# Miniprotein binders against q9h3h3: the designs that were tried, part 45

Target 1, 235 residues: q9h3h3
Amino acid sequence: EDGFTAEHLAAEAMAADMDPWLVFDARTTPATELDAWLAKYPPSQVTRYGDPGSPNSEPVGWIAVYGQGYSPNSGDVQGLQAAWEALQTSGRPITPGTLRQLAITHHVLSGKWLMHLAPGFKLDHAWAGIARAVVEGQLQVAKVSPRAKEGGRQVICVYTDDFTDRLGVLEADSAIRAAGIKCLLTYKPDVYTYLGIYRANRWHLCPTLYESRFQLGGSARGSRVLDRANNVELT

## First folded at step 20 (miniprotein)

Design WL9
Fold by ESMFold2, last read:
Structure WL9 (fold): chain B 235 residues (1-235), chain A 85 residues (1-85)
Amino acid sequence: as target 1 above (235 residues)
Amino acid sequence: DREELIRRFERLVRRAERLLRRAEEALKRGDLEEAEELIIYALMSLKLAKWIAEMLGDPELLERVEELVERAERLLEEVERLKRE
């Protein structure tokens, strides 16, 4: 119902993508420098617009860590977007299966696990754990939003190469948990992001494929990962 | 790709081995909650490694995983026994 709110959030995300990013790139920076970088740029202190007293003097759209094996390849995004426009005018149904096929056809296969945390020590600690996992090769690439002026929860995005590789998505979940992350995770293929399809979209598509809930007690310890499209637990 | 699956398998097994070593150290210190968490993380990695070994159809890889699972399960039982004391 709040399509205007979703379009506002999409516009803010686009603006963040266009502003400078603070990046630790393990492909060019020694791993021994990571702890100092994390201490300099905690996500709860890095401000979106470079507020006075912040470690950053300029706007920051995202804080990111690239692993040794990170190879930027979004696939054929332009072809995907053209095919999406054609599909919308064709009269053919728009379904999760149709989007999956478009993503496969155009090799736009990346996706991400998401977690939302309030600013503070818990956020900074979680980010540090994720960043270390990326630099150590357990995860490929991750980013975290900076602190907004008005506050609110921040998001950590942990990317995977291929949302159709269910095992690989579960491997990333296990790496996130091994970094000490116990909160709810949700998984969204990047195809939905590139096409501007958010939760309250006019096609009533659900861009969240998986939810991961972690527990230490009970008969099934570990992650319980639910496939929302098929109503099946994967773990 | 078989080579890629083997790389993923080895990554998961190495992670599990490190987690189990850390769990054993936590047990030595009496940090039972930390040990339990680390064992659970190791078992999560091993479950996925087992899945990959089955996809590869490689009984030697499957045996490696099962040995580590048995080690993890013995450690978990020890932690639970100590928590009951």
Scores: ipSAE 0.811, ipTM 0.935, lowest interface PAE 0.7, mean pLDDT 89
Fold by OpenDDE base, fold request of step 22:
Structure WL9 (fold): chain B 235 residues (1-235), chain A 85 residues (1-85)
Amino acid sequence: as target 1 above (235 residues)
Amino acid sequence: DREELIRRFERLVRRAERLLRRAEEALKRGDLEEAEELIIYALMSLKLAKWIAEMLGDPELLERVEELVERAERLLEEVERLKRE
């Protein structure tokens, strides 16, 4: 993915964050209503701009499911951004460790597992599995992008509260796999998004901290999680 | 911190137990592929539970995980046996 493509996708994601969301909130809605909600708003049919014949008449930025334990906490994003500008001005070296410390200092610790799937039954089935895992308390929160006019892959994002908690990242991977998801997963901290750090940035920072691959057969059955920064398998 | 680790442990164990029950049900139906997948998912959860038990230094938690791992491995061996018949 070229740097321009990554910046474009990030801009689209930020624009989508500002549009209305279709949300199932397990804190206020009975779990028994989840199946009806999933049937009403399959992500392969929900359109970004409310196209004629779609389940939504209005623009939708994201489809989301909130678990019982979900509490929105974004930390001090403004303070993070100011500190990042000051750091750039200082001429000090910028490393993944620097960004980790900035994130910790400003409590901007959220991150997400990402999966990209083509629109259709497989996407809707994957989303249903994730949504159920969230409602069952195996995951805290997840969202999926609506269908774009031009088509292309839709993204499912499964969040964790702390990208510095390796165990928590691995627990989320385990829960995603237990929901029946077998595709490649990538983990990205939100701090990189808030600071505009994309692929091919001038600091050579990789915004993907982890990759997860799943295999049913062979000597290494299950999920393999790679730490991209250190090139070490965690699992 | 200890209490949170225990909660995380219990969540992983409950997941594994649920997956193993579903695997046993799949096996009874003759769905060997589903059974195998469910067992693998259980083993993934149990691996993390084992790490937590080790971090806590709790031998009782370790024993609980080991018992579930042994159950998962026995089920996997049965699935593999039936796939060869």
Scores: ipSAE 0.827, ipTM 0.939, lowest interface PAE 0.5, mean pLDDT 92
Fold by ESMFold2, last read:
Structure WL9 (fold): chain B 235 residues (1-235), chain A 85 residues (1-85)
Amino acid sequence: as target 1 above (235 residues)
Amino acid sequence: DREELIRRFERLVRRAERLLRRAEEALKRGDLEEAEELIIYALMSLKLAKWIAEMLGDPELLERVEELVERAERLLEEVERLKRE
């Protein structure tokens, strides 16, 4: 609920990152195996801690697909975190602009489109579409959270390598839509995640940089993507 | 990087071409809603490809995009005409 602390959210995210991931890696696995893998590990059935009856017996932090051209580079996260601590004690104002510059300076440029869906067919279908787009080379990396014990919505994350490349962020949005996904998408730069800056943070920063809304009807068809930092439509 | 922009352009154009082929097949089957959806996805891809061609200042790339946009628009007009019947 609206009441979770930034510390609580950061700790949960770190735990998931450190637990085992279920990965389909197109760099080492033939694309023809993807459909079987998707059928074995639907995100609605893969449980966070290996519940009875689930396809996994061990904890799973994330289910992920790496594309053929995926080249991981998280940047200088340690230097980013150190500079963040120094910034907080400096007396300088903390604004979206200072976060952006910090991310650029330390080469922590990745970010992700997010969608939240309830467990079930819609989630599994959306994930399958995204996974196929990754293996086809339309997207580079995506992950989806497993089913939590308490239930609730799960998240699909579709990564881009540079949140400052607005065109590249729009390209990823178009690939997501072409996979048949019509729900609201929100975009968060990874710098906010690595610094533990979540909703309700003490600096009143908004971690959502872009928002995408899709429609087929009316005179303005397609995605409408808003840059929330500058209150300008990119599309 | 110019080389990277060209790779992104080609990806977007190839995606649009596939989407338009699928839209044409959907139209042949009478699946008007599917055809419309695929054409919209193609036009989204082509809009971004056009922006890249403009950034590159390459008239040949821009012409390729414009030809595909014309094809997509003709197909969309046909779909919309049939939906009004």
Scores: ipSAE 0.833, ipTM 0.943, lowest interface PAE 0.6, mean pLDDT 89
Fold by OpenDDE base, last read:
Structure WL9 (fold): chain B 235 residues (1-235), chain A 85 residues (1-85)
Amino acid sequence: as target 1 above (235 residues)
Amino acid sequence: DREELIRRFERLVRRAERLLRRAEEALKRGDLEEAEELIIYALMSLKLAKWIAEMLGDPELLERVEELVERAERLLEEVERLKRE
């Protein structure tokens, strides 16, 4: 497994959020231009720092596609962070339920399906499928990390508006699968990212709420979504 | 919100119908693997649509889903038959 700690990956993701994004916005750009945009900026070739010979000459934090129904609503992230600091100071027990309640209270409900793919044709093809699904209104928003200088896996993030809406999480899974994605998916609420809660955190909180596995053959054809908190299959 | 659930239902159904049409086209081309994948994707969408119809308590929506499921199952049976030949 890529030797980067979950903390390092999260810090890198936060740093990338501050750099310029390459965005296809379906609200302002005709859907007919998507294929040309995908050809111009294949994620496997777009480099994090604008390396010589890359499609980008400047640093790129993320490559993103916004659907027609996309409305950025981050909620009260600052209030969430303040409440989290107060909670830590109080010495009260911190549970997944506590974080869920904080997220609800501050309207920080976004979450994402994550997939990790090696740079190359498979990544670019996966991204093209996701981008098309976003432009077609099957998904709201997605982003992919650019190629790192050291190589490694790139991440595609497909967002949902509410991690507490199980149906919405499953709808996004079904749309991702219909886009031709067969790899392992993990679902993470953004609240965990905003609060710096990563794998192996001191509170023993698992930031992955759902896991999706896809199979074409056998008795379990299709996507199997596991609720990690309850160890229950939802599909 | 009932209207939002209906919108979500219709999106899932439209996806399933599109996938089934593509599966039929794949079958006509003799691409049994693609057809099977597309049918599986359709069934996944229809499962969620069924749940929404059940939540809404709408028998007409349930019937629409059931008809599409039956279509998907028939196509899958045909794919499986052709894979055995």
Scores: ipSAE 0.828, ipTM 0.939, lowest interface PAE 0.5, mean pLDDT 92

## First folded at step 21 (miniprotein)

Design GU5
Fold by ESMFold2, look of step 21:
Structure GU5 (fold): chain B 235 residues (1-235), chain A 95 residues (1-95)
Amino acid sequence: as target 1 above (235 residues)
Amino acid sequence: EEKEELIEKLIELIRRMLERARRKAEEGRVDEAKWLLIKARIIAYIYEEMTGDPELVREVIRESVEIMREIAEKTGDPKAEEALKIAEEALKAVE
């Protein structure tokens, strides 16, 4: 049962990609309108399918904020998938190094910090902090899932543009913490998502590259980040 | 039971993505069709991992070739020609 949880979430995320998104785009919308938009569309109240009493009348797949400097760059994902097919039939070993090289070769370098929160004030507050950080330029782009009919935990994704740029990934973690977020964060490169590789995979790859835990004391930016591949603390 | 329900959801999602990709292709919207085919491939990868059966991946690749060929022949769009070339490379790898 537990071995297919990631697959269920992946299927739902892919289905959500096909539905309309609610987007605050700082490239075309004044920053002064953000607070009103956040109040109108709190993620704990925006429903996946437009339930009665929700602020949305139509299905919503994702709620997103695009920063002023956001420049969409998925890379050569089609080529990545084709090379993946060739690699699988080649007899060559599939390792974390192989995945990293595929991602670099095809410029599929994006990744994301993930957090899971129950619907309610804590989720809405966390999302608002992230959205402000994006509009203010500390982060580039983020999205949050809408509320499912039966409730349950929702996910906030905060993207970075290059998972091989460790300092850039750590800088994004710092910006998330500066927004007041204290929950567990996990980082997943998009290459794993595009190849359908989740925790229960035949190659024993670990799709979670980093884990971040909030650390008390010091500045508001404090966190302890673990490199899951090497079991090494980075901070 | 839970596994079988998930498998059915994956198959239906692939079907929806492929159907929508064909509609976008008929409208000449190459980039949108390409992204739907990429996503269908992701779901097919998950299906193969769960079942050990590579057939849906191969079916998605075959559909990708057909869809992109039709656009490329109809319009001569360089984006469709490039996407077709890449899909044909994937097909060679799995056949």
Scores: ipSAE 0.868, ipTM 0.950, lowest interface PAE 0.5, mean pLDDT 90
Fold by ESMFold2, fold request of step 22:
Structure GU5 (fold): chain B 235 residues (1-235), chain A 95 residues (1-95)
Amino acid sequence: as target 1 above (235 residues)
Amino acid sequence: EEKEELIEKLIELIRRMLERARRKAEEGRVDEAKWLLIKARIIAYIYEEMTGDPELVREVIRESVEIMREIAEKTGDPKAEEALKIAEEALKAVE
């Protein structure tokens, strides 16, 4: 049957990682140049493979913005993968707790809020808001996929440093909502990505830790955040 | 048919990642080679979940050992020595 959508998207994302990225790096580029850069490279017009008439003539895997405080640290991912092999052959059960402990032990703590938007001005507006939040320091780093030839939904990824820091994850959700984004957001710790664990996995793990849904008339923020592991609203 | 096409895509992607990792190793770019091997392993994990066949994971681990050994022997770079040691631990887990 036709249940391999996450695996297709993962393969496409891995292939995109191997192509050049368009990066606005606030660590080396003045913030005053951001608006011109955004106008030059809207994600609805930057094409994955350099289609005729697009602003890019070469393939682009991702469009990214790095904040001034961005200090990349993925942790010990190689050691994580090696420990994962040993765990699988040990006969010990694989649970959300063991994945969390592996992530902590190897300092692979990053994760990301994900949003999916159709190509168009809504996508470009959302990306611009996120990019400004990164350059202003409310968010650390974000990326967005370029336009596919077929024109399917594109993804914006907004990273946080520590998925175990619930306050920090919720602050990132609030910053995203302050940029006017009202669509569904889902949060996935990077440990699941590095171990190739998606929705359809033999351990029945749920790689989505949080869901954020925009609500009208909220008191302190415009979102309801659900902890998927415990089915508990946090807001 | 979609499953078979995706499987072929995964295999080809692993091949490309391993080839590029070898080239980065020849250039002495330890961190870039290491990350390509990490990503190849991710794709191999996906392949194993889809097929039940662990062989691609084992193959990627073996190639990781060989690539990191080549860098470590050529350069003596402590990062390559460390990466080789970790790859060898993974290999022993799947032997």
Scores: ipSAE 0.868, ipTM 0.951, lowest interface PAE 0.5, mean pLDDT 90
Fold by OpenDDE base, fold request of step 22:
Structure GU5 (fold): chain B 235 residues (1-235), chain A 95 residues (1-95)
Amino acid sequence: as target 1 above (235 residues)
Amino acid sequence: EEKEELIEKLIELIRRMLERARRKAEEGRVDEAKWLLIKARIIAYIYEEMTGDPELVREVIRESVEIMREIAEKTGDPKAEEALKIAEEALKAVE
């Protein structure tokens, strides 16, 4: 992977946030309409810029599903950014613990499980499973990137409310596995995203806190979750 | 060459976000303007990591102060006043 792939993907994601989203909101739309919505907007067919023959004629940044318990609370992200800038000027050491404390102080605690899949049936099937889990209340919110012109991998993001709640993070992994997803999952707190911290940063901070690998015949969770900071298996 | 192309893309994206934030401010849409400025700041952090130049971060913070001041004066929205205060504190830290 080229040295700037993470920065490029970040820029594309931020640009996508500026375009309209296709949203299924379970708070306002009956759950019985989910299957029709999934059939109308399969992620492998929804195009980023509304290409001819796609189900969307206009640009789409993301496809998202909101659960009944979804509340858009991002905390004090501006305060977090200000504190981060002040910390950099102070010359104080910056550690993963420092970022955790900043996140707690400013109530910026959201994080996400990430999976990357090639366009096609497997992606659409994975998304349908996640969307159902969100509507059924096993997950709170998820989004998937639309198809790019070049047919590159699409990303599914499944959010949790608190990256410091290890049990909540593990429960989300279990729900994703129960939906039939077997690919590699990585968990990233949003605090790293909001501070522009990606792989190969000058502070050597790892934005991936957890890694989940599917396990056949394993525990009831169907996965092995690794704490990357401590190099300890949690399951 | 790939690095230079990405840097140009980052600069253009910041420009678009700031322009849209200004329009949202004129419309009195505090939350939308705030989030665009947050995102512009993220892109400026990426630029700083790639170039070592903090100037775009400073520029985004300066523009954030101006935009939030305009909204606060026009609307009297407490959210804009709080966002302005935070942006002013941030500006003092980076100047």
Scores: ipSAE 0.875, ipTM 0.950, lowest interface PAE 0.4, mean pLDDT 93
Fold by ESMFold2, fold request of step 22:
Structure GU5 (fold): chain B 235 residues (1-235), chain A 95 residues (1-95)
Amino acid sequence: as target 1 above (235 residues)
Amino acid sequence: EEKEELIEKLIELIRRMLERARRKAEEGRVDEAKWLLIKARIIAYIYEEMTGDPELVREVIRESVEIMREIAEKTGDPKAEEALKIAEEALKAVE
């Protein structure tokens, strides 16, 4: 995390969006094929640009799993960006509240739980657990970055459809924990991503809405969730 | 030193996204062109935060207007007309 700027990672993610994705789509592919697909394309072995010896011969931007109930809806992102320009010149304060309202107005409500893991067994095992949870219907959609370089951390993104629906976000956290994931999770609404807002921003906004930490003896979900905006424990 | 290298990467990424968006516009592909322009705008926002220079955001907005105008005039597609209107609103905000 401390080894790279957030801007570098964002640029890499945006470049990755331009390349082909490896997708398991449960809406059109039988669930019985998932384990073979996971074995063929472990995220620690799929290379960003198709290196020799990797399972892919073409560049891969992302590895993704779409659940049976996945219904893509990014909302009015173009309108969000236009309204953002107007907001910045209006004299109105830029606060978490104004970002939330902008997102609601334009129906850009999706967000994601993020986890960062080094290449290897832990990453591949975590991804496999998440992918199974998606195909089984406990989660709707997830993606993982391919291997960019030896030893670099990779990211798993688990999406939810409405960051303002706190119960739905917490249910996704619980499903992630039920899949055996014990690492730190952070939740970022997509509105911050679409406006290029990261930790070091001039408005001092916190793009992370929630943090989830695994804890033995915690709630039924097996995690303790902190609301970063209000500095309050939710679980 | 690392900052200068990243800035060059951002500029090149925007150039690639704009080039591809223009090709999609020439093919009449409204949604694909629109999404490439959205992504170029995100990178331009990152550039502005790193440099303090808003000009790249303005350039992407101007390119968005030109590209969406081309599609709208060529095809009459109401999706392109709506995208053009939104791009023009963004341009008005930054001029």
Scores: ipSAE 0.866, ipTM 0.951, lowest interface PAE 0.5, mean pLDDT 89
Fold by OpenDDE base, fold request of step 22:
Structure GU5 (fold): chain B 235 residues (1-235), chain A 95 residues (1-95)
Amino acid sequence: as target 1 above (235 residues)
Amino acid sequence: EEKEELIEKLIELIRRMLERARRKAEEGRVDEAKWLLIKARIIAYIYEEMTGDPELVREVIRESVEIMREIAEKTGDPKAEEALKIAEEALKAVE
């Protein structure tokens, strides 16, 4: 990965957040309509800027699916940012434990499994599997980036409510694997995103807490999950 | 060249987010304005990490105070008042 790939992707994600989203909300839309919606808006064909011939005529930032149990709760992100700035000024050591404590204090506990896939059938199939898992209540919320003009990989984000709940994080991995996804997954708490902490930061913080690799015939979960902070396998 | 282009992109994104936050403030959309300011601050953190310059963080916080003050004065929304207080405290910490 070129030195600023993570920062570039972050900038693009932030820009995308400003544009309209295509959303399937299972709280208000019957589950029976999901297949038609997926067929209408396959992620590999939905374009970031509404290109001619795409399913969307207007810019789309994200394609998202909300489960029946989805409740948006981001906690006190402004308070978190203020506390982070104060901490930097204090000259106190900054550790992963410090970030965890900040997240807990400000109730900013959400995190996400991330996967990067090339546009095409594999992406659309993976998204369909995840969307179904969300609508069926195995996952709470997921989003996928639309196709960019320059090409490149699209990202699927599958959220969990609490990055400190190891079991919940692992259950989401299991649900993703059960949906047929075999690619590499990385788990990142949103606290790192909200503080602009990416790879190669001056504090040497690793924003990726977990890594999941697909495993044939091994664990009951169909994956091997590594705790990157402790360098320990959890499954 | 790639770094410079990205820096320019970050600056432009901050500008757009702040402008949009002001429009949302004028419309009384507290939550939308708040989230745009949060995102602008994230981009400013990325800029600081890439350049070593904290000035954009300070600028975003300053603008956040102004925007939240306008909302609080216009709407009397307790959420805006709380957000304003947090932003003012943050500004004092970075100046």
Scores: ipSAE 0.876, ipTM 0.950, lowest interface PAE 0.4, mean pLDDT 93

Design GU5
Fold by OpenDDE base, fold request of step 22:
Structure GU5 (fold): chain B 235 residues (1-235), chain A 95 residues (1-95)
Amino acid sequence: as target 1 above (235 residues)
Amino acid sequence: EEKEELIEKLIELIRRMLERARRKAEEGRVDEAKWLLIKARIIAYIYEEMTGDPELVREVIRESVEIMREIAEKTGDPKAEEALKIAEEALKAVE
């Protein structure tokens, strides 16, 4: 991976947030329409800039599915950023515990399971499984990046409401595994994203709290979940 | 060269986000403007990590104060007033 790959991907993700999204909203659209929507907008064919021959003629930032229980609550992200800037100016030590407390104080508790897949059938199949799990209420919300011109890996993000709720994070992993997904998953709180904290940072903070690996013949969850902060297996 | 290209991309993204935030402010879309400013700050943090220069963060905060002030004065929206207050406090902390 090139030295600035994470920063490039972050910049591209932020740029994508400015473009229109393709959304299936289960609150307003019948679940029976999901299969037709998935067939119309397979992530491997939806292009970031609306390339000729793609199902989209206009730029698409993300493809997303909202569950019936989805409520966008991001907390006080602006207050979080202000507190973070003040903390840096103070010269006080910054630890993972500091970030956790900031997140709690400002109610910025969302996090996401991430998976990276090459464009193609496996990606579209994984996305279809996740989208169905969201519409069925096993997951709350998910999004997938559209195809880039260079055919790079696409990312699926599956959100949870509270990164401090370990059981909720593990339940989402189980739902993803039940959808037939076997790739590596990493869990990242949104607080790290909102503060521009990636894997390479001056504070040596790791934005990945959990790692899930598929296990053949293992537990009912079909995965091993590692707590990266404590280097302890949770399953 | 790769680093410089990325830095230029970050600066351009911030410019676009701030411009769009101003447009959303003119339309009275407080939440949309606020989120664009939040994202501009994220990019400015990435810039600071790459360059060691905090000036872009300060610039984004300064622009955030101006944009939120304009919205607050135009709309009287309590959300804009609160966002303005937070931005002003942040600016004082980084100056």
Scores: ipSAE 0.869, ipTM 0.948, lowest interface PAE 0.4, mean pLDDT 93

